# Miniprotein binders against q9bqp7, part 108

Target 1, 240 residues: q9bqp7
Amino acid sequence: VPQNWFPIFNPERSDKPNASDPSVPLKIPLQRNVIPSVTRVLQQTMTKQQVFLLERWKQRMILELGEDGFKEYTSNVFLQGKRFHEALESILSPQETLKERDENLLKSGYIESVQHILKDVSGVRALESAVQHETLNYIGLLDCVAEYQGKLCVIDWKTSEKPKPFIQSTFDNPLQVVAYMGAMNHDTNYSFQVQCGLIVVAYKDGSPAHPHFMDAELCSQYWTKWLLRLEEYTEKKKNQ
Below, E stands for the ipSAE of ESMFold2; O stands for the ipSAE of OpenDDE; V2 stands for 0.75 times the mean of E and O plus 0.25 times the DockQ between their complexes.

## First folded at step 9 (miniprotein)

Design P1e (at its last look DockQ between E and O 0.91; V2 from the best seeds 0.71)
Fold by OpenDDE base, look of step 10:
Structure P1e (fold): chain B 240 residues (1-240), chain A 86 residues (1-86)
Amino acid sequence: as target 1 above (240 residues)
Amino acid sequence: GRVVDVEILGNRAFIVLELPTEELAEKFAEEVRRLLEELGLRVTVLVEENGKVVVYVIITAPSPEELEEIVKRIEELAREHGGSDE
């Protein structure tokens, strides 16, 4: 059991959208603070196995591509991911706030891959919006809050070159989603709460994306794991 | 202890070992660090405790041939720090 137990859901918030849902998605800027990000917590609390497997993978890639080829590959993967998120933000944003859509951003295999998921996405409440958990002292930038198949979700968009048909294949992504949920549910900048998560794995070749829906029960299970990772991070920082 | 996985990738070796106890794993890890540092090699030894005690060793050496000799030495050291596989 986590020593610093905190609920993922806020009993003081209603699950029902207030009728005054702003017509415009929230976009709260991320403040650069001493507060750790969700991503930083997860990266610093990787298991020894995860660290080992990552180093081994990196060494294989360097042998195959060379050092400069691997740097280029890593840069291209990062750039493709960034462009995909920018394209999704443009698609999910209200038309009135759309700067001239770079049509080139929309012509990607990743965008093709998610088309069937986007059909089930509605009621967008936040896009690229910062969340802060004041009590647990962490921050994050979430991709999207919207209804998926009529259920309000934190949606996290991922790019992959390899099929990830199972949620277990998404590594720490479920922890990231629930960390954003828990932060949002207790962040004073948000008047609503979320009970579900969705991880969408988009593919470069345009093959249909895999949606990994997380119900309230599964979110609660991953929340306990997140709290343990956050404690481990906090302990490591006290000993430095 | 026993070697579970070994992979030599150019000038780096990746070794996974299982040891019977945390105490034996920490002693083994320290002996591996000492041995390889005395040889002037770069080593990362990671001990993971999750029902089974697993030791991850990453070695960087000048050549693959040197790594093969070091892997054999680590295998011997692992046997000294473990009961029989029975």
Scores: ipSAE 0.647, ipTM 0.901, lowest interface PAE 0.5, mean pLDDT 89
Fold by ESMFold2-Fast, scan of step 9:
Structure P1e (fold): chain B 240 residues (1-240), chain A 86 residues (1-86)
Amino acid sequence: as target 1 above (240 residues)
Amino acid sequence: GRVVDVEILGNRAFIVLELPTEELAEKFAEEVRRLLEELGLRVTVLVEENGKVVVYVIITAPSPEELEEIVKRIEELAREHGGSDE
């Protein structure tokens, strides 16, 4: 797929971050469809290195925790990630009806980890919102679109336990961000333009989260790689 | 070819190898699959080219004791497939 035929940025849209449109919804629910999701495309097109490393990590964990212990561990990591995202959606929501009232959920180590990042986040435009690239036919559920240090970003919140991450998915995080960005920039439900990404890795022990800012140039580079993954997915589907 | 990394984790072995060309890597991968099939063991062999030609091998055996010998045989096969680079 030629990158210049499917650009990540939409020339018909404003890139001015403070241009708010009251008609643009904060949250659009994801509808299940035959159209593939970003996460499915990435999962079905993992590199051979990623497959190998994931299997090796899984075996290492099973030896340490036992098979039942591993299942419990992965379930707990998934649940902690869900709670972290729910807490962030609540904290960042400009609407009172979306606020979380459970103080324990709002005081996790992961939330403590991101406090210094949250101080630089404002102008929230979307939270846990569905995006669809109408031309490339893929969908996704992005975490957040907001200004980070004055720049409008697709923000993806990640949790890490440092020594033993849930799975080896760090390689695809930039691809996930730009896939959501490109979809949103070409989704008729949204009227604004996003040119930057931010991956925030939060830590369970409350250690300061690591922000990985992606400028427009870096986003364009990862967009080209995402288009290759999407093409690979489409070819695999055709051959099945 | 040459072995880059080997890790035996319980009843499974994880091997990373470099081969001189994709053609030699595919031949090597097929020989590895045949070897493990003859032994009645599960094996996954993945060939990847991204600048370098790398082969990933995952072996599952009933016991860890069998894996050391199997790894050694795979190292020998790798040397038969373009051993000029170590």
Scores: ipSAE 0.710, ipTM 0.925, lowest interface PAE 0.5, mean pLDDT 85
Fold by ESMFold2, look of step 10:
Structure P1e (fold): chain B 240 residues (1-240), chain A 86 residues (1-86)
Amino acid sequence: as target 1 above (240 residues)
Amino acid sequence: GRVVDVEILGNRAFIVLELPTEELAEKFAEEVRRLLEELGLRVTVLVEENGKVVVYVIITAPSPEELEEIVKRIEELAREHGGSDE
């Protein structure tokens, strides 16, 4: 149990914007300051087993690909992820938002992979939008807030070339989602809240993406784990 | 202690050990650090208690041959911590 409990949900907010809200999804700019990001907190609080397994995985990759081959591989994976998020932001943006769409972004296997998910997505409220938890002192950049099968969700888009290699901090995905959710629900830039999460894993070969839905109860359970990671991070920084 | 896993990847070794107690694990970890630092070699030793006491060791040596000799010394040192000969 965290020493400094804080609720994930805000009882003074609804899960829907009112009729006077803009039709364009929110895109709050990320501000640079001294408070840590969600991803920084998670990276700095990995278990010693996770650190060991990550280093071993890196060495295996370097041995197989060479140093330069590994650098090229990781750069390409990063670029593919970036282009995937850019494509999804473009697809999910309303027509009335004037934007030149890059047709080459739409031709990836990852975009093919998520098509069946996108059919169930509606009511987009936020895209690539910053969140800040003023009380708990962390920031994040969430991918999407939209309805999925009638449930308003924080949606996190992930790319995967293979379903087997989970040796990076990818097991922290639920913590990332609930951290964004808790921050958004208490961020004055947002007039509504979200009680559900969705993690969508898209595949390079275009195979159907796998959705991982998180209801409010599951989000509350992961929120407790997130608070423990945030406390661990804060304690480590006090000792530096 | 017991060696659970060893993987040799080029000039690096990745070792997982179980030791009986946190006290023995910290003593073992200290002795491993001293051994490798006396040889002028890179070592990372991480001690974690999670239902059991586990030690993670990462060693970098100049050659695979020297590395395998050092791994054997680490295995012997582990047996001295919580073994019958301790």
Scores: ipSAE 0.632, ipTM 0.901, lowest interface PAE 0.8, mean pLDDT 84
ESMFold2 (binder alone), look of step 10: mean pLDDT 75; pTM 0.695

Design P2
Fold by ESMFold2-Fast, scan of step 9:
Structure P2 (fold): chain B 240 residues (1-240), chain A 80 residues (1-80)
Amino acid sequence: as target 1 above (240 residues)
Amino acid sequence: SEELAEKFAEEVRRLLEELGLRVTVLVERDGIVVYVIITAPSPEELEEIVKRIEELAREHGGRVVDVEILGNRAFIVLEL
């Protein structure tokens, strides 16, 4: 049990539709400061297994592609992921027109991969929006908050280049989602409650994306693990 | 046993020091599992180092879960 345990859900908030809910998705800008981000906390508290597997994967790739080839590969994967997120934000935002680069990505495998998931997504409330946990003092930038099959979810979009997915992002994806959820539920910039998560893994070849739905119970389980990672980060910061 | 895994990790670190090679190593415990990453000047040196670590594991009642040599680096997973 974490020393600084705090609930993921806010008992003063409802997940039911509110008449005051904006028709335009919220997009609160991320303010840079000394408060740690979710991604920084997770990167600084990777398990020994995660570090080992990441280093082994890197070495395999370097051996296959060469040092320069590996740098180009990782740069391209990062760029593809960024474009995928930009395309999804444009698709889900009622006020945006697709940019030329986004239209090119719309014809790519990643967007084709996710089409069947998008059919079940509606009621978008936030896109590329900053969250801050005012009590636990961490920040994040979430991808999307919307209804998936009628359930309000924090949705995280992931790209995977089969057969070689990014190992580090795979292991911590549920922790990332619940960290954003807990922050949003206690952030005064938001008035609603999110109790579910969704991780969507899209594929470059257009094969159907895999949705990983997280109900309230599963979110609560991962929330406890996130609090332990946050505690580890805080202690590590004191000792370094 | 986690205590046995930690003692084994310490012994692996000492073994690598005794070998006198200029080797970069990661030796980390996670529960009963010990992860070892060795960077050596050449692949030939890795084979001898891996054999010595496997022998040390047997002496401590442990087992080798996985070994992969990739260029001048060896990736070893042991369980105690």
Scores: ipSAE 0.592, ipTM 0.867, lowest interface PAE 0.7, mean pLDDT 83

Design P2b (at its last look DockQ between E and O 0.96; V2 from the best seeds 0.70)
Fold by OpenDDE base, look of step 10:
Structure P2b (fold): chain B 240 residues (1-240), chain A 82 residues (1-82)
Amino acid sequence: as target 1 above (240 residues)
Amino acid sequence: SEELAEKFAEEVRRLLEELGLRVTVLVEREDGKIVVYVIITAPSPEELEEIVKRIEELAREHGGRVVDVEILGNRAFIVLEL
């Protein structure tokens, strides 16, 4: 059990989104603070097994591609991910806020991959929006808050070259989602709360993306794991 | 015991440092077992094969075993259970 237990859900907030669909999604800028990001917490609290497996994978890739080829591969993966998020933000943004849609951003296998998921996405409330948990002292930038199949979710978009048909194959992504949920549910910049998460794994070849829906129970289970990772991070920082 | 794993990790570090090798040794407790992750960087793959054998012997002396070994060019990745 976490020593610093805090609820993921805020009992003072209504579970029902106020019936006014916000005409414009929230986009709160991330402030550069000394406060750790969710991503930083997760990266610095990887298990020794995860570190070992990642280093082994990296070495295998360097043998296959060479050192420069691996740097190029890593840069391309990052760029493809960035372009995919930019394209999704453009798709999910209201037409009036659309800068000139770079039509080239929309011509990707990743965008094709998520088309069937986007059909079930509505009621977009936030896009690329900062969240802060003041009590637990962490920040994050969430990709999207929207209704998926009529349920308000924190949606996290991921790119992959390999199939990830199971939520367990998404590593720490469930922890990232619940960390954003818990922060948003207690961030004063948001008037609503979320009870569900969604991880969408998009594929480069345009094959149908895998949606990993997280109900309130599963979110609560991952929230406990997130709190333990946050405590571990905090302890590591006190000892430095 | 955690003390056994740390002693083993120190012996592995000492052995490999004496050989002038770069080593990462990670000790983790998993499901009531102690797992030791060893990453070795050597000048040649042939040197790594000899080093792996010495680590396998050292693991056996401590009542442990090697459960996974992968040599990838000039680096070896070893998983031990104690």
Scores: ipSAE 0.656, ipTM 0.912, lowest interface PAE 0.5, mean pLDDT 89
Fold by ESMFold2-Fast, scan of step 9:
Structure P2b (fold): chain B 240 residues (1-240), chain A 82 residues (1-82)
Amino acid sequence: as target 1 above (240 residues)
Amino acid sequence: SEELAEKFAEEVRRLLEELGLRVTVLVEREDGKIVVYVIITAPSPEELEEIVKRIEELAREHGGRVVDVEILGNRAFIVLEL
């Protein structure tokens, strides 16, 4: 896949709000089909070093916790991440949906961790919404599209456990963000353009989250790398 | 060359499979060097030290070296440079 044939930004679209834009954030449901997801592509094209390091980490954890203990640990990490995303979707939704909020979801250390980031987030346009790149034929489910410090961003919320972080999830985060961005910019279900990304790493102990802002130039650089991963995925699928 | 690295990887796979072991061998090029990642699963931990020694010897025969080794229970994780 040539880098110049499939641009991340769509020249037919504006990044400025339109008067006709919906006042409620978009939430297009993800429907399963044979088209690969961003996470599937990234998982199937990990570097050999990443595969090796992941297997070594898993083995260390199994020795410490036992097989059942490791499964429980992994399930708990997944559940905590899911609850964090549900809480953020609730917080960022319009005031009229506050009555449906689970009070317990709003009290986690992860939510405390992101408070200072949330103060700079406004103009939410999409939450937990499906994207599809019509030409490159991949799909994804993005967390959030909103203005961060006045710039429209694809925002990806991450949780981190300081003692034993998940390495592969952090490594490919920029690729995941730009993949969603490129898909949304070329998805007919959306009318606006996003040129910036934001990865927010939240901490369980409530210590301040780390924001990693990606400007348009950085997004373009990671887009080139994403296209290479997508090409690698396509080649591997044909050879299996 | 890349062909020599793939030949080495195949020799490692064959050696370990002949011993009845499960093995994953991954070859990657990094900064002009060829790096080989080997993951071995054995029935017991006691066998792994001798197996690692044999892999070190095979690497030396191909002009390479072992960079890192970690034995975790019944599995060995080896990093080699050729």
Scores: ipSAE 0.662, ipTM 0.911, lowest interface PAE 0.6, mean pLDDT 84
Fold by ESMFold2, look of step 10:
Structure P2b (fold): chain B 240 residues (1-240), chain A 82 residues (1-82)
Amino acid sequence: as target 1 above (240 residues)
Amino acid sequence: SEELAEKFAEEVRRLLEELGLRVTVLVEREDGKIVVYVIITAPSPEELEEIVKRIEELAREHGGRVVDVEILGNRAFIVLEL
């Protein structure tokens, strides 16, 4: 149990934004500062099993591809993820010019993979938008806030390509979502809150993406785990 | 106990550094057991086999056992339970 518990939801905020006043999705700029990001906290609090398994996987890949081949592989995977997020922002933006910016980006297997999910997404309220939890002192950049099947969600888009480690992605994806949710719910740049999460795993070959919906109860359970990771991170920094 | 596991980890680090080898030793409590992860880099796979044997003996001396060993080129990846 965390020593310094803090609620994920904000009772002073409506969980129902004004849907009768459509607007351009929020895009709060991420400001570089010394406050730790969600991803940095998670990276620096991995279990020792996770660290061991990742290192072993890296060594196997280096033996199979060579050192230069492995670096090229990881660079390409990272670039594909960036282009996927860029394409989704373009697709979900109401601006026509954004949708026309890079046609090749829109023709990827990952984009095909999520098409059936996008049909259930509406009411986009934020895209690639910064969040900051001023009390708990962390920042993040969330992918999307929109309704999924009628539920307002923080939506996180993930790409999956084999062979790459599954365990870290499985363990930390829900923590990332709830960390963004908690930050958004206590960030003065936002006038509403979100109580649900959605993780969408897209596939390179265009196979149907797998959605993982998180209701408020599940979000609260993962929030407790996030607070423990943040506490662990903070204690490590005090001793350094 | 955690003290015995950290003593074991320090002995492994000292042994391998004395041999001039690069080593990482990670100690973690998992489901009521103490698990030790060891990663070793040696000049050759043949030297790794001898080093793995020494680590198996050290683990046994501390009341533990080797759960898993994988040799990948000139590196060994070892899981121990104490």
Scores: ipSAE 0.563, ipTM 0.890, lowest interface PAE 1.1, mean pLDDT 84
ESMFold2 (binder alone), look of step 10: mean pLDDT 79; pTM 0.750

Design P2c
Fold by ESMFold2-Fast, scan of step 9:
Structure P2c (fold): chain B 240 residues (1-240), chain A 82 residues (1-82)
Amino acid sequence: as target 1 above (240 residues)
Amino acid sequence: SEELAEKFAEEVRRLLEELGLRVTVLVETPDGKIVVYVIITAPSPEELEEIVKRIEELAREHGGRVVDVEILGNRAFIVLEL
């Protein structure tokens, strides 16, 4: 898939505020369909090295925790991530929604971890919202679209037990962010342009989260890689 | 290079399957080099060290070497470079 035939940015859209923009953040529901999700595409196109390393890690964990212990561990990690996302949606939503928030959700170490990032987040335009690239036919559920330090970003919240100080340590996360960005920029449910990304890695112990900002040039570079992964997925599906 | 890589991977699969082992062999060819990832599942861990030596011998016959090995219970994780 040539990149110039499918650009990440939409020249007909602006990143400036519009008087007709909704005053409340958008939350488009994800509809069940056969169109592949961003996470499915990435999962099905992992490198051979990534597959090997993941399998080795799983075996180490099973030896340490037992099969049932490993299942419990992964379930707990998933649940903590879900609660973290629910807490962030509550925090970033309108005042009335914030009154409904559970105090227990707000006291997690992960929420403490992101406090210094949240102070730089404003102008929230979408939360837990579905995106679809109408031409490339893929879907996703993005976490947040908001201004970070004055720049409109697709923001992806991640939980981690280990430090992620460098963007290269986040593997496919940059691809996930630009895939959502390209979809949103070409989705008729949205009217604005996003040109930047932000990956925020939060820590369970409350240690300060690491923000990985992606400017327009970096997003364009990762977009090229995402298009290759999408092409690989499509070819793999045909050859089944 | 890619054809040579798959031929070698098939020899590894054949060797290990003939020994009654479950095996996954994954191949990459970064920058013209051949990297082979081998995952072995054995009924018991007792024979894994000897099996690793057999794989090392096969790699040497093809001008390659074992660059990483980790034995985890009844499974062995091996990285080869040719």
Scores: ipSAE 0.684, ipTM 0.927, lowest interface PAE 0.6, mean pLDDT 85

Design P2d
Fold by ESMFold2-Fast, scan of step 9:
Structure P2d (fold): chain B 240 residues (1-240), chain A 83 residues (1-83)
Amino acid sequence: as target 1 above (240 residues)
Amino acid sequence: SPDEELAEKFAEEVRRLLEELGLRVTVLVEENGKVVVYVIITAPSPEELEEIVKRIEELAREHGGRVVDVEILGNRAFIVLEL
């Protein structure tokens, strides 16, 4: 059990829209500062098995592609993910903000993959927006907050070349989602409550994306694990 | 626990052996319902790795364990042991 437990949900907030909520989705810019990001915390607290498997995968790829080929491969994967997120932000933004160049971003297998998920997404409240947990001292940049099948969710869009049909296959992604959720629920830049998460894994070949829905109970379970990772990170930083 | 102490002692002996040979090594110990030790060895050349792997296999047997998986990739060896 974490030593410094803190609740994921904020009892003073509601998932219902407030009259003061903006008509366009929020996009708070990520500010550079000394506070660690969710991704940094997770990267610095990987399990021993995860570290071992990642190092072995890197070495295998370097032998197959060469050092330069591996760098090019990782750059291409990053670029594909970036374009996928840009296309989704364009699709989910108000139509009045769309530009002609945005049409080109919509041409990908990843966008085809996610179409059946998008039909169930509405009521977008935040896109590519920064969150900060004021008490626990971490920051993040979440992809999307919107209703999925009528439930307000933190939605995280992922690209993958290999099938990820089970939530266990997404590794730390559930921790990332609940970390963003807990931060948003306690961030003064936001006024609403999010209690559900959604991880959407899209495929390059256009195969149907796999949605991994996380209800409030599952989010609470992963939140405890996130707090343990955050505690481990804090202890490691003190000892450096 | 006794198993964790055994794993830590084994990890220290492996680390000591490889450092005495002038090799770079990473030893990771994890309890996963069983004691698992992950060893990553980096050597100047791949020719040295096969002999070092055999030495680690011997050390594992001496401590009642076994090598579960071993893969040599260029000048690095990736070894999984169960104690």
Scores: ipSAE 0.569, ipTM 0.838, lowest interface PAE 0.6, mean pLDDT 83

Design P3
Fold by ESMFold2-Fast, scan of step 9:
Structure P3 (fold): chain B 240 residues (1-240), chain A 81 residues (1-81)
Amino acid sequence: as target 1 above (240 residues)
Amino acid sequence: GKVEDVEVLGNRVFIVIEAPDEEALKRFLEELERIAKELGVRVTVLIEEDGKVIYVIITAPDPELAREIAERAAELAKEHG
């Protein structure tokens, strides 16, 4: 149990549409801040298993591609992921007229991979939007908040070279999702409650993406683990 | 102790071991340290907080020694299992 527990859900909020909610998805810009990001906290508190698996993967790649080839590969993976997120924002946003639509962003195996998931996504409320947990002092930039099969979710889009049919294969992704959820539920820039998460793992070859739905109970379980990671990060920073 | 996974990648060996208890884990780690000193290899041990799973990364001067170490590590984990 974390020493400084705080609830993930806000009892003063509802997951039902509010009359004050804007008709266009929110996009709060991420402001320059010394407050740590979700990604930074997770990166600085990797588990022993994660460190081991990362080192093993890196060694495999370097042996296969060489040092320069590995560098090029990781750069390409980063760029493809960025393009995938930009394409999804364009597809889900009604304001593409304010941002010229790039057809090349829409032509990828990753976009083909998520088509069957997108059919079940509606009621988009936030896209590429900043969240801040004022009490727990962390920030993040979430991908999407929308209804998936009728349930309001924080949705995180992931690209993968390897199949990820089990949520356990996605490591920190559930923690990232619940961290964004908890922040949004207590962020005054938002008025609604999110109680569910969705991790969508898309594949480069267009194979059907794997959706990992997280109900409120599962989100609560991962929230406790996120609080422990945040506590570990705070202790490490205090000792520096 | 049960060896869950062993992979040789060039001159490095990646091992995942599940220990039945802390005493068995301690004995295994002591033997691994002895072998590391004897063979002149570098060993990195990552232990989960519950002590039930350990991750071992061994860096050898060449791939042939790495393969020999992987074989010996598998035998040790089986013996302590």
Scores: ipSAE 0.537, ipTM 0.865, lowest interface PAE 0.7, mean pLDDT 83

Design P3b
Fold by ESMFold2-Fast, scan of step 9:
Structure P3b (fold): chain B 240 residues (1-240), chain A 80 residues (1-80)
Amino acid sequence: as target 1 above (240 residues)
Amino acid sequence: GKVEDVEVLGNRVFIVIEAPDEEALKRFLEELERIAKELGVRVTVLIERDGVIYVIITAPDPELAREIAERAAELAKEHG
């Protein structure tokens, strides 16, 4: 599946399909079936180094916090990430009349962290929306598709706690973004072309978020690596 | 081969080793398995394409974990 037989960009799609663009962001629900998700493919094809480092990190945390403390810590991290994504979806949704008091979500340190990034985000095209690559047969749920500094991007929001960044989740983030991009570009539910990616790492203490912009060339490079991971997953799946 | 990193965390040992060739790796793993069985420890070996080996050892107690870490490092040196 490597080389240019499965390109990330769809040659049949225009970079500027403005005429029939809907005013409301798309939110296609994810339909789970035997088709693998991006996150499952990445989880099932972690490198030996990634597996080793994850186990080592878990052991350090368990020694510091205890088993119950570690469970509470990981549960809290997951919940904070989920709330952060919910708050961003609410902020970026054009139908947000004051729905209900989400004051706690809107005033988190993570939301403060991304304020300067949000100033450069406009033209939201999709939020929490399902994508499927109809030729390569994988699915995903992307966070956001919007213009960042005038360029249409797949945007992935990440949370990070000081002093312990999430090495495991960060390592595959570029692959996750390009996998969503390639899927959307070949998904019949969408009619536009996305050529750029953006990974935004938000910080719990409200310090300015780190944007990692991925231009078309960088996306193409990571796309090749994603195709290798997908092929590896397919081989492992046949042996199971 | 050489030991790049060894960390003892409670009753577990995390080791990163480079093996110079496949024969040395095979002998190292056989001796490590034999030591593990003798001392009643669990060993998980993760092998990367570049000849880097990641080893996770789970022992009944921290003192034995430390002893095994030292023995594994010595074995890597002998075969490298």
Scores: ipSAE 0.559, ipTM 0.846, lowest interface PAE 0.8, mean pLDDT 82

